# Ledger of designs, part 1: VH-VL binders against Nucleolar MIF4G domain-containing protein 1 (NOM1)

Every score and structure here is a prediction.

Target 1, 198 residues: Nucleolar MIF4G domain-containing protein 1 (NOM1), of Homo sapiens (Human) (q5c9z4r362to559)
Amino acid sequence: KKHVKGLLNRLSEPNMASISGQLEELYMAHSRKDMNDTLTSALMGACVTASAMPSRLMMEHVLLVSILHHTVGIEVGAHFLEAVVRKFDAIYKYGSEGKECDNLFTVIAHLYNFHVVQSLLIFDILKKLIGTFTEKDIELILLMLKNVGFSLRKDDALSLKELITEAQTKASGAGSEFQDQTRIRFMLETMLALKNND
Below, numbering starts at 1 at the first letter of every chain, in headers, positions and changes, except where a header shows other numbers; antibody chains aren't numbered by Kabat.
F, E and O are the ipSAE of ESMFold2-Fast, ESMFold2 and OpenDDE, as the mean of both directions, binder to target and target to binder. V2 is 0.75 times the mean of E and O plus 0.25 times the DockQ between their complexes.
[cut] stands for letters that were removed.
Atom coordinates printed by the task and the answers are left out, and those that the model quotes come from them; centres of patches stay.

## First folded at step 1 (VH-VL)

Design b1 (framework fv_bexmarilimab)
Fold by ESMFold2-Fast, scan of step 1:
Structure b1 (fold): chain C 198 residues (1-198), chain A 119 residues (1-119), chain B 108 residues (1-108)
Amino acid sequence: as target 1 above (198 residues)
Amino acid sequence: QVTLKESGPTLVKPTQTLTLTCSFSGFSLSTSGVGIGWIRQPPGKALEWLAHIYWDDDKRYNPALKSRLTISKDTSKNQVVLTMTNMDPVDTATYYCARHLYYDSFDYWGQGTLVTVSS
Amino acid sequence: EIVLTQSPGTLSLSPGERATLSCTASQSVSSSYLHWYQQKPGKAPKLLIYGASSRATGVPSRFSGSGSGTDYTLTISSLQPEDFATYYCQQYGSSPLTFGQGTKLEIK
């Protein structure tokens, strides 16, 4: 529905309550499937762009999902998460010219920050990236830790410790490329700072 | 609207225990992600964090003061209580409670209560 | 603990001028957990910027934040009379949560 796109285009923190209320009314008036499809499509269009999305705008869109996840039902967040992960997997595998992958990864980070997803999902994603350990993977790991590192420590310090050990083990193989070596060191320093600063 | 207000004694003698209550409205401390923190500010000095309590009853304390601090919540009453033992004149400060939410930032603050510690 | 050092300690400017306030962390901090507050005499602090660059509700567009790692900046593009206050940066990228010592923005 074009109405949903209009609501999202006006979304800001001051009008969040009004817009979420209007969306709740739409969920009562339309089928769950149609609303989930419409909302997810509109959110993906707004958040998954070739240019880096402004941080504030990204957070507000994901916060809206969190509100509806709480007020309408868990299927709202689940439907959006499925679409985001599916799109991320496709872009990650086949590549993109812009910042679409970064934007999708940031959406996943904020879904965790706003309690739509649990830390287990984040750890699973990070472990997979450590497994392949390319330049792109290291940058995505840093992006995720920038957005959620402290919360991961709060939620599951043991899993964070295990993740850091896996990264250290993988890094001991030494990067063959100059850029990888420098960024790997920075990533490990970031991880150790998270682990040791409490 | 969101409001927070600190209450408790404004004058405390050295060695006594300070108990401050933060009463809030406009939100629930059952809401996932939300928490309440306590911050103090001695006259003319910088802000100093004391303690956090989250919706899930997770508690964080400033290590420099941890042995003296206890934070608790009563979600049904919309209250968070901070207890600080063995008060000293250097603890004289305005004590604030504040809600934290977006990336643990303090988005709404109480007006503050000045606690003077003197004999 | 991470120490946040704000500079300058005092900044004297006139209305209409651009203010640039710096916050330097002793160790790298996740920008998501770097926040800025405004405090006027006798009042509680007010959140201005969270996550280094996101404006809080009701905060005018003249306020902007930027930075990453150890270096963060708060910019006020055109000072209004009501902007003269003390500004604090705060981190919670690492425990314990710490505040900078503040930058006092005063009328020249």
Scores: ipSAE 0.000, ipTM 0.435, lowest interface PAE 18.1, mean pLDDT 84

Design b10 (framework fv_bexmarilimab)
Fold by ESMFold2-Fast, scan of step 1:
Structure b10 (fold): chain C 198 residues (1-198), chain A 118 residues (1-118), chain B 108 residues (1-108)
Amino acid sequence: as target 1 above (198 residues)
Amino acid sequence: QVTLKESGPTLVKPTQTLTLTCSFSGFSLSTYGMGIGWIRQPPGKALEWLAHIWYDDDKRYNPALKSRLTISKDTSKNQVVLTMTNMDPVDTATYYCARIEGSLFDYWGQGTLVTVSS
Amino acid sequence: EIVLTQSPGTLSLSPGERATLSCTASQSVSSSYLHWYQQKPGKAPKLLIYGASSRATGVPSRFSGSGSGTDYTLTISSLQPEDFATYYCQQYWSSPLTFGQGTKLEIK
């Protein structure tokens, strides 16, 4: 709906309550499925851009999803998550020239931070990146840990410890295949600092 | 709007237990990733973190002071309570409560000066 | 524990001048977990910069933060009278959460 896109275009911290309230009214007036399709499409258009999205704007858009997820119903967040993960997988496999992959990954991080998503999903994604262990994967791992590392430790310290062990094992086998070993070292240092803090 | 306010005694004798209450409004401590921390500052000295408590009742204490500190929350009353045992004149400081979000303190109470003297 | 060392301890400058405040960590810290606070005499600290480089709500554009690893900097491009305060860096990359000893920005 044209109206939904207009609301998102005006979204900011001061008007979050007003816009979320208007969206709740629209959910009461229309089919949940139609609203989920419309909202997800509009949010994907706003968040998936070639340039890195400003962190504040990204946070505000994901926070809106979290509000609706908790006030309207869990299907709101589930529908958006499915679209985000699907788009991320496609861009990750086939590539893009800009920051679309980074933006989608940050959306996933904030869906976790605003408790739309469980830590299990984040660990699954990180383990897959460790499995392939390319230079791009290392940067995505660092981006995710930057956004959620503390929360992952708090939610499931044991799984974080296991993830770090997997990364160390993979790194020991990587050897000289990477042109720049300093990023691998920095990632492992980042992980060990998270693990060894009380 | 978010507000926090510390309350408790302004004068404590050596060996006594200090009890401070942080009363807050404008948010709920049931919100994911949200917590309340306590920080103190002796006159003319640096800030020292004491403890914080998270939305899920997870508690973190400064290891140097852990044996003396207890933090608890009452989410229904919007209050967090800190107790510190065996007070000493060197514990004289302004005590702040502040909202912790992730790794930072975004809103602070005004602080309450606690003087420890005989 | 990570020790944050701020330098200089006191910085005496005039309005309109540029201030550069340093914070050095005893070991590498992720920039996302390094923050700066401003404290005026008799007042509570106020969040100024979060994640090394992001301005908190309402913080003027003359304030900027930068850095990575062990070395972080807070810069005030053109000092205003209200900027004379003590500035603290803080990390929560490693437990316990620690603050630097502060840099007092003083008019003179």
Scores: ipSAE 0.000, ipTM 0.435, lowest interface PAE 18.4, mean pLDDT 84

Design b2 (framework fv_bexmarilimab)
Fold by ESMFold2-Fast, scan of step 1:
Structure b2 (fold): chain C 198 residues (1-198), chain A 120 residues (1-120), chain B 108 residues (1-108)
Amino acid sequence: as target 1 above (198 residues)
Amino acid sequence: QVTLKESGPTLVKPTQTLTLTCSFSGFSLSTSGMGIGWIRQPPGKALEWLAHIYWDDDKRYNPALKSRLTISKDTSKNQVVLTMTNMDPVDTATYYCAHRLWYEGAFDIWGQGTLVTVSS
Amino acid sequence: EIVLTQSPGTLSLSPGERATLSCTASQSVSSSYLHWYQQKPGKAPKLLIYGASSRATGVPSRFSGSGSGTDYTLTISSLQPEDFATYYCQQYDSSPYTFGQGTKLEIK
């Protein structure tokens, strides 16, 4: 529906309640499947760009999903999450020229910040990135921790501690053979600061 | 840097169809969030929005003129085309194309404008 | 459609004076979608203020915007010779996107 794209194009913090209310009305007037497909397509078009998205606009779009997840039903957030994860996996495996992977990963971070996804999903993703530990993986780990680190500590401090230990073990093994040790060092410093209540 | 420039006929007879082209540089209209609008201004009068096209080919038209307007894009040429049918002397105006800020919808970069005169 | 009414229609002032320009909407609009443009004779409009209060790139600090709901104001704190122009407000809250009729700022 072209109406949905128009609403997203106008989305801002002051009109969030109005736009979410209009989308709720559309969900009552149309099939859940059609609305989920339309909303997800429009959000992906807005959020998955070659350029890094401004953080405020990204947060507003994901907050809208969270509101609809709460007011319309959990399938709204589940449908969007499935599309985001599938797209991220494809871009991660096959690559892209721009910031699409970064933008998708930031969407996942904010889905956690706004309580659409649980900390377990975030830890699973981070553990996988630590397992492969490429230059790209380290940058994605830093991006995630920057967005959600304190929330992860609050939700599951023990799992965060275990994750940090795993990262330290990987880093010590990669040491002299990894060309950019500066970013690994910065990642570990970030992790330790989170653990130590900084 | 973003630049836009309008081109097309400067003189049109009543009942004819006007076709204007907006050529732009400094961004791709396939990039998410990008859009181009057409605005006109009759001599000595206020600005009037005509039509808008978005990166995803979504199109918006002024309802007062919708039956007469068609907007399209060619992303490979970096062009947006506006067509207006059944021209009348009251349609005499300077026609602008403009880039908009994605979120706010403000027209931040404007073309120089092209004056279209409708007379017999 | 939302009608924007600007006042005064013409404002005659001298350089160094403060100018206050008003824009009133026929119904409430989100401040995020109210914008101000400056137009000099024979030239295209130039964006001055977007989202009621944010200065566009390169716009001097003497220009400021404020307002919410139906009432919006553009203020120029100390007029420079280059500021004498016609100013238009615009709303992007709902289609059709409408402009006010303009306020002409002229030298006294």
Scores: ipSAE 0.000, ipTM 0.436, lowest interface PAE 18.8, mean pLDDT 83

Design b3 (framework fv_bexmarilimab)
Fold by ESMFold2-Fast, scan of step 1:
Structure b3 (fold): chain C 198 residues (1-198), chain A 121 residues (1-121), chain B 108 residues (1-108)
Amino acid sequence: as target 1 above (198 residues)
Amino acid sequence: QVTLKESGPTLVKPTQTLTLTCSFSGFSLSTYGVGIGWIRQPPGKALEWLAHIYWDDDKRYNPALKSRLTISKDTSKNQVVLTMTNMDPVDTATYYCAHSPYDFLGYFDYWGQGTLVTVSS
Amino acid sequence: EIVLTQSPGTLSLSPGERATLSCTASSSVSSSYLHWYQQKPGKAPKLLIYGTSSRATGVPSRFSGSGSGTDYTLTISSLQPEDFATYYCHQYHSSPLTFGQGTKLEIK
């Protein structure tokens, strides 16, 4: 367990191949369940911090998961995704002091960017946030679109158009529910910019 | 609500073995990432970590005391037991058990009230 | 073993004043594994700050933590009477887990 944490602490772009290879060797030497539990625990510790995680560092950790997902087996990514989604649900419902929710959401975004999850999952999450449409939901929608908007358009432009229409309809109905409409307007402007760029 | 409570003898003679039990409620020690640690504090001195046990039965010991310490859990009873052999007057301290919500982040968010163990002839 | 050295050992201040408590590690500690606890006489320690800067549930905003590497600080912006206690820093970076010797915050 100490060995896995040590490898993750040293993770960087130049040593990605070396570290992923060492982890593959550990998967051959230990049970899949034990390794998945250990790897997921270590990754959650690295990624779920109270401060916003630097984009590059977050991307490197999620890329490592993607490599193992494709070289070791799809259960690696599935196990990590399940842990991330469960933790996100808990933090989203009960709150946290820092940027843990933002960091978890960014992990989900990069799991999509690195082809561990499909666009359908991202659209499902975004539709749920539009359904509840709180100030927190607006900020999470913006965070996701910032990270994956162009990829969503490339993968499924029709679903993106439908999502934008749903958001516009919801915003029209919100009216005076928000004291400040500025963030809703910015979200819609961001969505329309993504739709119109070719 | 998370609660932990230490129990065991309050007076131990030199050379005897100390057995302390941590009884808890409000969480399960089968929950992913969860652990329980034992920490002691001699009167007027700093906190000293003794041992830790995790949901997966992984055990960690302070190397300075490892030869004297055994930690175990009974998940069905919601209990963690610490055993310390060959007690000496310098081991007089308040002994705490504490909950750690995440192995990967590692911190103690809820503590028992502590139990003072005096080692005297 | 990572040794945590807290300074000062005792800090005498009045309510309303700003308190700054230091914790220096003998070797580098990841900011995710540096924590602060508050202990009042006869009571168990209480988690105050985890991962250098995250306040635990119910901890007032006047408490803030900062730092990286070997140098960490706990700041109380405007002392309240209930804040006079002993504060311990703690590292979970490497075994054995260690605590500082404590800083006692006392009324002047």
Scores: ipSAE 0.000, ipTM 0.429, lowest interface PAE 18.5, mean pLDDT 83

Design b4 (framework fv_bexmarilimab)
Fold by ESMFold2-Fast, scan of step 1:
Structure b4 (fold): chain C 198 residues (1-198), chain A 121 residues (1-121), chain B 108 residues (1-108)
Amino acid sequence: as target 1 above (198 residues)
Amino acid sequence: QVTLKESGPTLVKPTQTLTLTCSFSGFSLSTSGVGIGWIRQPPGKALEWLAHIDWDDDKRYNPALKSRLTISKDTSKNQVVLTMTNMDPVDTATYYCARIYGYELWYFDVWGQGTLVTVSS
Amino acid sequence: EIVLTQSPGTLSLSPGERATLSCTASQSVSSSYLHWYQQKPGKAPKLLIYDASSRATGVPSRFSGSGSGTDYTLTISSLQPEDFATYYCQQYGSSPWTFGQGTKLEIK
């Protein structure tokens, strides 16, 4: 565990190949379960912080997961995803003082960008947020679309169109329940801009 | 209601530094997907993009003018400041700030009224 | 940088006529990154069309945009007096963001 934490603390673009190789070697020497538990714990500690994680550092950590997912086995990404989703549900339900929820959501976005998860998961999450449609949900929807919107359109334009229709329907009923109608309008404009590209 | 307004000197002497402030209301630069850009238009000529800054403090500058430009934000005051060094009579123009929004900051949806800056000795 | 060339530079028409304004890019631009603005004398530009063909909120249905690659068109199907203005195209396909030189639509 100490060794894995040390590797993650040193992780950067120039040493990505070296560190991923060392982790692959550790997977050969230890049980898959022990390594998955250790790696996931270390990554959660690194990525789920009260402050917004720098974009480059976040992408480097998620890219490492993607490399191991493809070189070691799909269970690496699956184990990490399960931990991330579980933690997101807890923080989303019970709240947090800082940017932990944003950081977890960005991890999910990059797991999709690096081909660890399918577009169906992203659509499921976005539909859930549209269903509850709080101010927090609108900001999370915008955060996700910022990170993955073009890829979602490329992968499944029909599901994106359906998502936008659901958001429009929900927004027409929201009315006075929201203090800031400007953010709902901005979200819908962002969604329509994504849909209307050729 | 979203509004933006430019403020700063209307007359600048050659070689001086221009400082313009964009004050806005009806939205916050702390929210995802929002940015502010600066665009200028010399009298009777086309629009020229200068710089923008977004909610993440990501700054982009027109390469032709990058060495002369600095953009910064004060999220608590709802202000974005542009500075341009070594002003020349050819920099005489109406300077606009505008809100950028949409995925990838695609377009300028709401513009300030503009402020004419004349560079003359 | 991508150069946008608008034609004609000036278009003289009467109310009720159809206006067709062209914007040609020096290299291919995704339609997702081509936008049109309307500017009246002494006023700030106003967003008219985004992503080549989508009307901005409040823009009348007589305005339409089309095109792909290097060739884009803004069409006004039946000119109203308030439509006589200068129109600019803009691209975001590559840095720096660039605008065309404008087409001035004037009363004949």
Scores: ipSAE 0.000, ipTM 0.436, lowest interface PAE 17.7, mean pLDDT 82

Design b5 (framework fv_bexmarilimab)
Fold by ESMFold2-Fast, scan of step 1:
Structure b5 (fold): chain C 198 residues (1-198), chain A 122 residues (1-122), chain B 108 residues (1-108)
Amino acid sequence: as target 1 above (198 residues)
Amino acid sequence: QVTLKESGPTLVKPTQTLTLTCSFSGFSLSTSGVGIGWIRQPPGKALEWLAHIYWNDDKRYNPALKSRLTISKDTSKNQVVLTMTNMDPVDTATYYCAHRDYYGSGLPFDYWGQGTLVTVSS
Amino acid sequence: EIVLTQSPGTLSLSPGERATLSCTASQSVRSSYLHWYQQKPGKAPKLLIYGASSRATGVPSRFSGSGSGTDYTLTISSLQPEDFATYYCQQYESSPLTFGQGTKLEIK
């Protein structure tokens, strides 16, 4: 619906309650499948852009999904998550010219922050990135940890410690193979800060 | 412009529960990376961190006081509430709430409320 | 927990003099997680230096921070009347977040 896209274009913190309420009413008036398809399409169009999205704007869009996940039903968040993960996997494997991958990854981070997804998904993604350990992977790891590091420690401090150990072990083998070891060092410092600080 | 202000009772009797509210403007606690902490200062003494809450509802408590503290937020009202049970005269202090941002070097407390003096006496 | 020890407890100086305030940590603290605050009587603390050496917005250039590991220093190159206050260091390297006991800078 063009109406849904219009609501998302106006979304901000002061009007969040109004817009979520209007979307709840639309869900009552239309089929769940049509609304989920429409909402997911509109959110992907807003969030998956070639330029990096402002943190505030990204957070507001994902918070809206979380509200609807709670008020309308869990299938709202599940439908959006499936679309995000599928798009992320495609862009990660085949590449993109812009910041679409970063934006998708930030969406996944905020789905975790707002309790739509569990910490296990985040750890699985991070372990996969550590396994391949390219310069792109290091930047994605840093992006994720900046968004969710404190919550990961709260949810599973032991898995976070294990993740950090894996990253340190992988970094020890990287040496001269990497052009920019400075970013690897910064990633490890970020990880150690999360382990030691709240 | 960022502003924070503490509100609550100025006098509490021993064994009572203290409830303080931090009301803020100029930012949102739903903004990714943002948090609010509570810090107290007994008259003439050093600053002591109590608790903080982040945009994602992640909560941290000073272990020395954890059993007595509860922190919560209402992002729609721009408020953070701290509750401390079983008040004692040694808890007499000025209580501050303060802003911090995760996207920054080492999460300093960059903006502080004016503070509210809470006296605990019979 | 990390204990921050500030020295001296009280520093008596005259306007125009150089002030040097020390903060020693019981364990290593990365510079990015060491901050300094200024507090005037009856007022809330104000962020002065973050990440050991970066001045907060609006903080005059006479204030500088330095240090690494366990030893950190705040320097005021030429004291102004408004600088007489209590200064606190704070670490965020390890939970719980802790402050030093403060150094009171007073007029001789």
Scores: ipSAE 0.000, ipTM 0.432, lowest interface PAE 16.8, mean pLDDT 83

Design b6 (framework fv_bexmarilimab)
Fold by ESMFold2-Fast, scan of step 1:
Structure b6 (fold): chain C 198 residues (1-198), chain A 120 residues (1-120), chain B 108 residues (1-108)
Amino acid sequence: as target 1 above (198 residues)
Amino acid sequence: QVTLKESGPTLVKPTQTLTLTCSFSGFSLSTRGMGIGWIRQPPGKALEWLAHIFWDDDKRYNPALKSRLTISKDTSKNQVVLTMTNMDPVDTATYYCARLDYSSYAMDYWGQGTLVTVSS
Amino acid sequence: EIVLTQSPGTLSLSPGERATLSCTASQSVSSNYLHWYQQKPGKAPKLLIYGASSRATGVPSRFSGSGSGTDYTLTISSLQPEDFATYYCQQYYSSPFTFGQGTKLEIK
C-alpha cells in the first residue's frame, strides 16, 4: 500500500537494486494480483502527470518495471502495460489539459526500449495513428519515432518501410484537410531519414 | 536455384542510349522485401552502384548518374530494365544485376555480367 | 559521399595462413549496412558477409567479419586455395552507396 508508494518516491539510479529487491520481497509476501494492482496504481500516479515528466525519472520508473518483469514474472509488465494502454486510450479519446497523453506514450516507448514489449505492438499503434492522421496523431508519431525509431529500424526494417509508405500515401491524400502542412512535412522528413538510415 | 542474367547490346556508340534487361528465376519481385540492383565495373576497376528497385516500386539512383538513369520492373515477366542515356567511352564496363534484400540491402545473388563497350 | 578505403591493396599469403582485410569509412556507418563481397577473375561478385558480421548462406565458417563505426575487418582463418580473389567492402548506409577499391588476396 503506502510502503510501495514510499519506495517509488525514493527511486533513483543508485538505489534501484535495493528498491527492486524490496519489491521482490513484497511479491513473495503478498498475492501477485494485489501487488500488481498496488504497483501499477503507484506507477500510474507517478508517471501520469499534467506536466511533462522529467526524462531521467520516467526512464527509472519504466526500468524498474522491466527489472520486475524479468525477476518476478512477465505478468508484472503485462499488468502495467494493460493499465497504461487503457489510460492512454481514454485520454486520447476524451482529451486532457496537460501532458498526460505524451507521458503515457513515452512510457509505452520505454517499455519497448527495455524489452517488455515487442516491435509488433509499436507498429500496430503507429499504424492506427496513421489511419486517423489528425494533428495530435502526427505529434504522437513524432514523439514515438524520437524515442524508438532507430530500434524499430534495427528490429524490423521491412515493417518500418511499409509504415513510412503508408504515411506518405495518407499525407498525399489528406493534405488539404490540414491547416498547417509544416508538421506533416517534418514528420515525413523524419521518417525518410530513418528509412534511409541517415 | 536463384538465377539472374543480364541482356542487351554489347557495343554502343557515344551519345546513344543503353538499355539492359535483367531476367531472373527462382523468386518474384511480388515477394515482400525483394529487389534488384544494378552495379557496373570498368575493366580492372572497382564496383560502382547504379540503381535499385524494390517489390513496392521504390526506386533509387546514384546521384552522380541520376539524370541519365531509369529503372523499371515487369513483375509478371520477372524482368528489371535499366536505361542509361548519353553513353560515353568512360561508361565501358561489365554491367551486373543482383538480387537485393531490403532488410540488409545485401546483394545475395548476381548475374554473370554483360560487357558493354562504348566506342565510335 | 562516403569513401571506403581498403587496406592493404594487395595481400600475399600462403594456404593455411590467416588473412586480415581492413575497410575504413570516411564517416561513421551503421554496421547493419556494411557488407563484404568476394570476386574471382572473370566472375561476378559473391556475397560473403552482410551486416558486418553475418555469414551469407553457404559461406565457410573460416570467413568472419567484425567492426563498427568507421573500422571494419574481414578475417579468413586458415586460407584455402579457392580463397585467393579480390575482396570488396560496401556500405549501403548513405547514398551514393559505395564500394571500396578492393583488396587483392594473392598466393605467395
Scores: ipSAE 0.006, ipTM 0.551, lowest interface PAE 10.4, mean pLDDT 87

Design b7 (framework fv_bexmarilimab)
Fold by ESMFold2-Fast, scan of step 1:
Structure b7 (fold): chain C 198 residues (1-198), chain A 122 residues (1-122), chain B 108 residues (1-108)
Amino acid sequence: as target 1 above (198 residues)
Amino acid sequence: QVTLKESGPTLVKPTQTLTLTCSFSGFSLSTSGVGIGWIRQPPGKALEWLAHIYWDDEKRYNPALKSRLTISKDTSKNQVVLTMTNMDPVDTATYYCAHTRYFDYLGYFDYWGQGTLVTVSS
Amino acid sequence: EIVLTQSPGTLSLSPGERATLSCTASQSVSSSYLHWYQQKPGKAPKLLIYYASSRATGVPSRFSGSGSGTDYTLTISSLQPEDFATYYCQQYGSLPYTFGQGTKLEIK
């Protein structure tokens, strides 16, 4: 629907209240299925780009989903999350031309930041990345922690401690090669700073 | 633990410039969505929002005061600085800095500094 | 500028009574953008309710918020001595971010 895309093209912090209200009205006038399909398609087109999305612009789009998730209904966020996770899994396994994987991962981070998903999902994702521990996985771990570290600490400090222990064990198990790598060391330092309120 | 503390002069003469520093710990202003705002409260009066700075260096100012206000951050020092020019006795107030979380882009202030009383008199 | 008007300005009640505090916006505000703070004399404000109805961590269940559009309410179901304070509503839906003038809750 052209109207939904037009609203998203104008989306900014000062007009968020107005645009979310207009979308709430559209949900009253149309079927939930049609609106969820339309909104998800428009958001994926806006957020999943070959270049890295500006942080503020990404947050504004995901915040809109969160507002509708809480005001219209939980199926709004669930529908969008399913599409994002499915697309992320495909891009992660098969690759992409640019920063689509990073952008999808940032969407997942902000779905957690805005209370659409629970911390358990984030910890599950991070533990899987630690399990495989490739250069790509380390960069995704850092990207996630940059976006959600404060909330993870607040929501579940014990699971954060467990995650850090798993990362340290994985890194030390690879001997001096892991110990000397700049990005792995930076990741561990970032994790310890979060744990220690630094 | 998240802590914020305001520092600066407690006495300012009319026409002088006020500079206040907010020092914080327990979080980073490089985390997406994190911001720090400044709010003041004249004795016995309501709260008035002054300025806000975000992780991406985006700045917001109260339009009523914007010509007098400058907000900046030093992420490495965990500090945010507010400068207010041409002080007047009506600017006498307790000045607070406060944290906004990245998961609350909707703008609630969850942790506040203790406040610093700034008196403007000759 | 969205003006928030709180009523009454002062509310005199006894411990055990129900308190109802109102906040009226000059134009419609999404409930996602309305928050409540409690302030005791000589102290910084404390976040009480966010998103119109969600209680902040450590806030007792006797505090509840409700409302939509232009009309919002903070209710304290059975006043305790520590609840006598000034309460402020705040909106984030438009710049500048604004606070109400406050409602002072005092002992009768």
Scores: ipSAE 0.006, ipTM 0.582, lowest interface PAE 9.4, mean pLDDT 85

